# Designs tried in a protein design chat: VH-VL binders against DNA-3-methyladenine glycosylase 1 (mag1). Part 6

Target 1, 206 residues: DNA-3-methyladenine glycosylase 1 (mag1), of Schizosaccharomyces pombe (q92383)
Amino acid sequence: TKAEIHLSGLDENWKRLVKLVGNYRPNRSMEKKEPYEELIRAVASQQLHSKAANAIFNRFKSISNNGQFPTPEEIRDMDFEIMRACGFSARKIDSLKSIAEATISGLIPTKEEAERLSNEELIERLTQIKGIGRWTVEMLLIFSLNRDDVMPADDLSIRNGYRYLHRLPKIPTKMYVLKHSEICAPFRTAAAWYLWKTSKLADYTK

## First folded at step 1 (VH-VL)

Design T01 (framework fv_temelimab)
Fold by ESMFold2-Fast, scan of step 1:
Structure T01 (fold): chain C 206 residues (1-206), chain A 123 residues (1-123), chain B 106 residues (1-106)
Amino acid sequence: as target 1 above (206 residues)
Amino acid sequence: QVQLVQSGAEVKKPGSSVKVSCKASGYTFTDYYMHWVRQAPGQGLEWIGAINPSGGSTAYNQKFKGRATITADKSTSTAYMELSSLRSEDTAVYYCARDYEDSSGWYGEFDYWGQGTLVTVSS
Amino acid sequence: QIQLTQSPSSLSASVGDRVTITCSASSSVSYMYWYQQKPGKAPKAWIYAASSLQSGVPSRFSGSGSGTDYTLTISSLQPEDFATYYCQQSYSTPLTFGGGTKVEIK
């Protein structure tokens, strides 16, 4: 793909990583999800291993009738005890309720509205919501809105990916990632995908 | 150092209300949930409810819903638990306790506790 | 509501004894928490996530269990260990505690 050609042409480190991982094939849903749903998935994933986060998120999905994800109105009116039973901490339940209310009020846009806004406009708008930081919005941009030029620089796995890519003795800072990922534009989402894949490589911990 | 300091003992008549305070120090007050737990003399522990001081959201044990009101004042780093329509069965030591969020994201460990406030309900 | 049953409700033991306390839940839970309480004092966090010792808790203490059955063990009882121990579940609200096990000197 164009992203593979771009990244492998940047320098020897990127060429090596693209070759080791292989073709850029992100596991993105063909079905277009509403922004609030991805924000809730991202909240479920905070400070948890992916298996635990997926279990909680799947229980939450399954409490809806007909196998559909709960609506913002259903989440707003949902009893605390029901949400707690899914495995959410009280802090995360507070965030889910805030997401639901912000969606109903229109602060969190519909997918159609969001597609008309830039990455930075969405980040500025949505980070006003308590409990939603830049990383949470970047997950929305990548996985729900399919934006191609997003580098979640504060993500620990991304920073570890750069440690691997540049053979650094320590995990680099967010600022290091921001500076060194500029050359990956306009395919920074593909760059992030390759950096996340470093954890599956045989020499990742070396 | 983390400290939770509660208000002093209270003696109340049946049918009245009591409001217990819990002043937090040594950490960022809005980063942790605050729970309230009571213990009748010689008895076990009973959960009343919790508050997220950041957003103000609350959770209550259904047994106390309608009688207990939990609030927090961010400017003074103080949590409050008010219990109305007091009965003799409400005689207990009332504790505030800080919520520890573990790797699973679940609250469940009360890692620091206040010293307790004895509330005696007698006629 | 999940009920927690502790056994025994009390026990008498001597310094150096192995002490075992059990906590049984009316339905399966994830993670069990244990607290130590001495007379006139607030409870102290002791064991979290079924088996992890809180900072400062002596290594003679251990926790184990999953599902509905959990255990706290003291391998060699010391004078400072005489206290009441409570289990607590955080799986669902209302959060509930066991009835307590009083460990007293023989």
Scores: ipSAE 0.000, ipTM 0.444, lowest interface PAE 13.9, mean pLDDT 84

Design T02 (framework fv_temelimab)
Fold by ESMFold2-Fast, scan of step 1:
Structure T02 (fold): chain C 206 residues (1-206), chain A 124 residues (1-124), chain B 106 residues (1-106)
Amino acid sequence: as target 1 above (206 residues)
Amino acid sequence: QVQLVQSGAEVKKPGSSVKVSCKASGYTFTDYYMHWVRQAPGQGLEWIGAINPSGGSTAYNQKFKGRATITADKSTSTAYMELSSLRSEDTAVYYCARGPDYDILTGYSEFDYWGQGTLVTVSS
Amino acid sequence: QIQLTQSPSSLSASVGDRVTITCSASSSVSYMYWYQQKPGKAPKAWIYAASSLQSGVPSRFSGSGSGTDYTLTISSLQPEDFATYYCQQSYSTPLTFGGGTKVEIK
């Protein structure tokens, strides 16, 4: 793919990483989810390893009788204790309630509406919602809206990916990631995907 | 806790159809994809296709497209695989296997639980 | 479609031996998955994401590799390890399996 050619051509570090990981193939469900569902998934993932986040999200999905993901109306009306039992902190529960209310009011767009807005327009609009920061919207852009040029620079795993890529003695800052990922444009989403894969490589901790 | 129980062995004539069932228990049926894999005698494993029980969307190996139909019944937590126009080379053990839902960070996942298998013999 | 070639197709080894099974993909994949299958039984998930052991898998098993070449190693073969091992990729459809490596204990 164009992204693989671009990234492999940047320098020897990127060439090595692309070769080690292989072809760019992000895992996506057979059906794309509505924005509110992906925002809730991203909130569940805040400051947690993917294993813990997946456990919380799966418990949340299992609350409904059929295992269907709760509707915005159901989330708005859901008891605090039920959400707490899934593993959400009080802060995250506030965020889920805010997401539900913003979806009902139309501030969080449908997938069709969102596809007509730019990355920066969506970031500026959606970060106004309580508990939704830039990282949360970037997860939506990548996984629900399939945007190709998104670098979630404050993501801990992305920063660790740069530690691996550049053989740094310590995990770098968000500013380091922003500066050094500029050359990955217009395929920064593919770059992020490769950086997330570094944790699966044999020499990750070396 | 998690269990996948398949229907019993079948003997079919060439040209007929077979429908194998896979009943899931011990987890939320709509949270995971259900895959179908077969194994002919002396051969390896071959992927047939998958279904997302939540939305009903399916994916098929092109080799089986048009002959295989995968369905799911949420009310009974049961997945089905129907194979039509049976030939002798369709003689195989057919397995259902649970695949995980979307993994946002890691991207790839294994078949973590398998049914016991259903032997389908096609002979005249 | 991505073809997976396993080597060897069959091997015989003694208890305590180190056993290595390889899986080669026709094009680069990100991860490899391994399954253990005993005669008359369904496959069992064994190693996921190239190197992570499934819960309950003995520590004598390990997985490694990247790109097109992946390996499953048993550091000290035990009688219960008699089985056929299959590699599998989920990188692109159709999902494909290797031809299997039959491990026979002498």
Scores: ipSAE 0.005, ipTM 0.449, lowest interface PAE 10.2, mean pLDDT 83

Design T03 (framework fv_temelimab)
Fold by ESMFold2-Fast, scan of step 1:
Structure T03 (fold): chain C 206 residues (1-206), chain A 124 residues (1-124), chain B 106 residues (1-106)
Amino acid sequence: as target 1 above (206 residues)
Amino acid sequence: QVQLVQSGAEVKKPGSSVKVSCKASGYTFTDYYMHWVRQAPGQGLEWIGAINPSGGSTAYNQKFKGRATITADKSTSTAYMELSSLRSEDTAVYYCARESYDYVWGSEDYFDYWGQGTLVTVSS
Amino acid sequence: QIQLTQSPSSLSASVGDRVTITCSASSSVSYMYWYQQKPGKAPKAWIYAASSLQSGVPSRFSGSGSGTDYTLTISSLQPEDFATYYCQQYYSYPLTFGGGTKVEIK
């Protein structure tokens, strides 16, 4: 793919990583989810191991009265204790309620509307919402909106990926990732995918 | 639905080799690592190794390094584990298992789906 | 390699009993994973990341722990819970499993 050619041509470190991991084959759902649903998934993932976050999100996804993912109106009106029983903290419940209100008001766009907005426009707009930081919006850009040039620089696994890529003695900062990932444009999402894969390489923990 | 279907039971003589297959369906084969684990009858689980089907990179338990070879055929969505120089203590059920993948974090941790197992008996 | 020690190796309990299984690692791991295996069948993912239940696992199951010590608890044992439970670490290669705890119902 174009992304594989671009990344493997950047330097010997990237060439080696692309070779070790292989073909760029991101696991992106073919299901067309609305932005608010993906934002809720990302909120569930905040400050948690991904497996724990998935369990919380799956419990939440299953509680709708009609067997569908809860609507923004259902979330707005949902009882605190029901959401708490899914495993959400009080702060995350506040964020879910804020996402619901912002969706109802139109601040969070529909998928069709979002597809017409740039990455930076969506980041600026959606980070206004209580509990929604840049990382949360970047997950939406990558996994719901299929954007190809997103580097979630503050993601711990991405920073660990750079430790591996550059053979660093410790996990680098967000600023290091931002500076050094510029050369990966316009395929920074593919670069992020390869960096996430480093944890499974034989020499990862050395 | 995700399915992992393994080849049938084998009876082998000491010193020979066995090659067990694991055919995957219901998902994109190259998106998930495939692991091999064995279990002697009535005993516990023992990890053999893993393959990334996309790039072909492998990792092995040192105990099996040099005897085990794990490969993958992308065109048939099939993973293989070949074990050479068989001994009686290699008698076990051999499982393939898919490593889970959470694309939000890129995290892969546990074996979310398992094949039904292949009994390999090593006897004279 | 990280050695996992499960206690007890087997237990027998009555329906409705609270059952606790422990798993101790020889060195610190971030998380622990649990599998349920019934006789003649492949293991099933049961609890992941120490405390998260796999889809379809009854809410009477729970997991907890950190560092070197982890537990699987069944709050009210049911007949279908007869099985062997294995812990597993995914912190470092080689991946290792505990010796298993066989849960039998009286």
Scores: ipSAE 0.012, ipTM 0.486, lowest interface PAE 9.0, mean pLDDT 84

Design T04 (framework fv_temelimab)
Fold by ESMFold2-Fast, scan of step 1:
Structure T04 (fold): chain C 206 residues (1-206), chain A 125 residues (1-125), chain B 106 residues (1-106)
Amino acid sequence: as target 1 above (206 residues)
Amino acid sequence: QVQLVQSGAEVKKPGSSVKVSCKASGGTFSSYAMHWVRQAPGQGLEWIGGIIPIFGTANYNQKFKGRATITADKSTSTAYMELSSLRSEDTAVYYCARDSGYYDSSGYEDYFDYWGQGTLVTVSS
Amino acid sequence: QIQLTQSPSSLSASVGDRVTITCSASSSVSYMYWYQQKPGKAPKAWIYAASSLQSGVPSRFSGSGSGTDYTLTISSLQPEDFATYYCQQSYSTPLTFGGGTKVEIK
């Protein structure tokens, strides 16, 4: 792909990584979901293995009366104990309530509205919401809105990916990732995908 | 530089209400949450609640729910805290504070980067 | 509700001393935040995310910790450092503060 050609051409480290991982195959399964639903999924995934996060999300999804994902109004009015029973921490429950309120107010746009907004506009707007950091919005941009030029620089797996890519003795800072990922534009989402894949490589921990 | 200027001291009778204002200047008002924290004489800090002006929704410490009302006027960059059914135990300095937050891979956490000068509210009969 | 316990409640120290203040949470938190308050004044933001200094805070200050135990250290106390220091957690609502540690002149 264009992204593979671009990344492979940057330097020997990127050429090697693209070769080791193989074809760029992004996850498209989240394209049809509304932004608030994907923000809730991202919150559920914070600091958890994907299997545990999926279990929590599936329990939450099943709470609604008709088996549909809960509406923002339902989430706003939902009891703490019900949400806790799904496996959410108190902090994450606060985030879900904030997402619901921001969706009702129109701060979190519909998918149709979001498709007309830039990455930076969405990041600026949505990070003002309690419990929604830049990483959470970047997950929305990548997985729901299919944006091609997003580098989630504070993601631990991305930072570990740079440690591997550049053979660093320590996990680098967010600022290091931001500086060194500029050359990956306009395919920073593809770069992020390859960096996440480093954990599957034979010498990842060494 | 960011500055928060609060309204002047109040003396109130038990059972009345007080409304304290906090006017922000320097920086973007709507981009930051505004919180209220009180401190009784010789005591520590106690969180009352906060509001995010851009969606207009306030969150409260359960201890103050039903008595405190926090609002914001984006056109004047002013936050308000009204406390009703006042008791002598409500005598305190009331501070407004701007929440710049801290964000990372785990989400957003509240952090009060600038504080108003405080408003002394005395409740006595 | 997460309760924060600061130790000591007060201490007396001289200019040049190393001062250590601790903050213990009743349950695990991701980060801790610290504020400096001088008599008759509003609190000032001091340390955020456990270890990051607020702009303008002297480098003699440092913060550390994780989980339930967090520390604020002053490597060489100066006259302007005499104040009360408060820790705060933002991991869970309601937001809570420690009882404060008063650093007094010896």
Scores: ipSAE 0.000, ipTM 0.447, lowest interface PAE 14.3, mean pLDDT 84

Design T05 (framework fv_temelimab)
Fold by ESMFold2-Fast, scan of step 1:
Structure T05 (fold): chain C 206 residues (1-206), chain A 124 residues (1-124), chain B 106 residues (1-106)
Amino acid sequence: as target 1 above (206 residues)
Amino acid sequence: QVQLVQSGAEVKKPGSSVKVSCKASGGTFSSYAMHWVRQAPGQGLEWIGGIIPIFGTANYNQKFKGRATITADKSTSTAYMELSSLRSEDTAVYYCARGEDYYGSGSPDYFDYWGQGTLVTVSS
Amino acid sequence: QIQLTQSPSSLSASVGDRVTITCSASSSVSYMYWYQQKPGKAPKAWIYAASSLQSGVPSRFSGSGSGTDYTLTISSLQPEDFATYYCQQSYSTPLTFGGGTKVEIK
């Protein structure tokens, strides 16, 4: 792909990482979902290992009577104890309720509406919502809206990916990631995907 | 109470080399980026390169790669910049400047503290 | 490399005037930093992350901007504000500075 060629051509570190991980194959499972579903998934993933986050999100998906993902109205009206039983903290429950209200009011757009807005317009608009920071919106841009040039610089796994890529003694700051990832443009989403894959490599902890 | 103290002015002949020191005091040294920036008389600021001591490897502006060598000595909390093959156009004030903590929330490339500057004059 | 263009290169203004300095980047950057330099002295950290004032900077100073266009404003110029102001990007290497804007009080 154009992304693989671009990244492999940047330097020896990127060439090696692309070779070790292989073909760029992003997960498209959220591509056909409404934005509020991905925002809820991203909130579930905050400060949690992916296995735990997936378990919580899967329990949440299953609480609807029809096996359908809960509607914004259902989430707004849902009992705190039901959401707690899925594994959400009180803080995350507040965020889910805020997402539901913002979706009902139209502040969080539909998929069709979102596809007509730029990355920065969506970031500015959606970070107004309590509990939704830039990282949460970047997850939406990457996984639901398939934007190609997004670097979630504050993501811990991305920062650990740069530690691996550059053989650093400790994980770098988000400013380091922003500075060093500029050369990956206009394929920073693909760069992020490769950085997330570093945790699966045999020499990751070295 | 962070302070950066640089070595004194130097007068050098074309073709020689100069090594400027920058001693940091009043804070942690090893995780803060140490940068070198020069300013020719009446001109603007130009970044030469920087080092984060814990990594031991410096990053350079391509314009100076091969002539500039930036090092750090953690035991004395001192950063160094050596510039070789000096030309008259290398006459400038050379500043060391510290970035924010690499492991912190700030930027290692925002220069929160500056040394007083070292005038290097290259003349025959 | 990202080029930073400052406008104007120099200006003369009276005490109490509103002064605006612009910095334009050749490509989009996430943040911009500003330094104040007085004659014969080292630069001082002044504004970070586009709009945050360094500790000790008077509130008459402000920064704004995003993408490629950034501005430093002095709402009411004082005699001690005589200086050259430089913008700087850290979004990509090499780190680059604007050419500087010299502010002279009439």
Scores: ipSAE 0.000, ipTM 0.435, lowest interface PAE 16.7, mean pLDDT 84

Design T06 (framework fv_temelimab)
Fold by ESMFold2-Fast, scan of step 1:
Structure T06 (fold): chain C 206 residues (1-206), chain A 122 residues (1-122), chain B 106 residues (1-106)
Amino acid sequence: as target 1 above (206 residues)
Amino acid sequence: QVQLVQSGAEVKKPGSSVKVSCKASGGTFSSYAMHWVRQAPGQGLEWIGGIIPIFGTANYNQKFKGRATITADKSTSTAYMELSSLRSEDTAVYYCARSHYGYTSPYYFDYWGQGTLVTVSS
Amino acid sequence: QIQLTQSPSSLSASVGDRVTITCSASSSVSYMYWYQQKPGKAPKAWIYAASSLQSGVPSRFSGSGSGTDYTLTISSLQPEDFATYYCQQSYSTPLTFGGGTKVEIK
């Protein structure tokens, strides 16, 4: 693929990593889920095991008609006690209400609208919402909006991936990742995918 | 399908203010930035400023900063431009225009309003 | 601010002629766009991203260029091409337009 050719051509370290991991095979959803739904899912999953998060999320879905995901208007108007009964903390309920209101006001775009916005615009816009950090928006860009040039430098696994790639004695800083990943453009999402795979490569730093 | 419809012509005295409207239809208002561009008789195009309705903040050409105020009402899909302290040099056709603000073609004005003639005379 | 200089300011050509107009930026830009404006009408979106035609623009039109130098070409001029053409940059604020090139058919 173009991404594999680009990355393996950057230097000997990237060439070795691409060879060791193999073909670029991203896990990307083909479903047309709205951004607000993905942001609510991300909030629900914060500081929880996936099983607990899924249970809460499924209870939340079931309070809507026909088991469909609640609309932003339904979430805005939903009773605090009903949301609490699903298993959400008060802090998370505040975040869900903020997401709903931001969607109604247009701050959180529809999927169609989001496809017309740059990575930078979406990051600046969506991080204005309490409880939504840069990393959460970067995950949305990579996995829901299928953007090809995103480097989630705040991600600990990405930073550890650079330690592995460059054979560093310690996990590098966010700034190190930002500086050294510039050469991976315009395929920084593919670069991130390879970096996440380094945890499976025990012999690379030998 | 996509249309921008502007308010009608205005005749104003020097020192007064004018407010022009631009109603958008046939697209998602919040997906786009709304801009104002003017053209004096026999002259070229001059950018005044633009607003991204979802952010509620406007950006201005420094030449108009302090005199121009650009606002948007998302509930009516309408953008406004108010220009104060009018001078004879402000006589122009004022256009609203829509743009993408990211990915591939930032601030390309893909649709324009029909224009509003503002005449400043005693 | 980035100044855009268009050349020529006006030209007169016959139907079927090849017409080229240029837009020069005072510093390197990306995101150069072109608009067509007919007398008494609002400008129309014409070319985006230097070379991509707006839907409905005839294939005789083309755009090219990078950095500081951009061109709009009409391969075989038609009567309906009478208009003023403006370039615009979106690389830096304030957004700026060229002075326009008026195309008149002989």
Scores: ipSAE 0.000, ipTM 0.425, lowest interface PAE 18.6, mean pLDDT 83

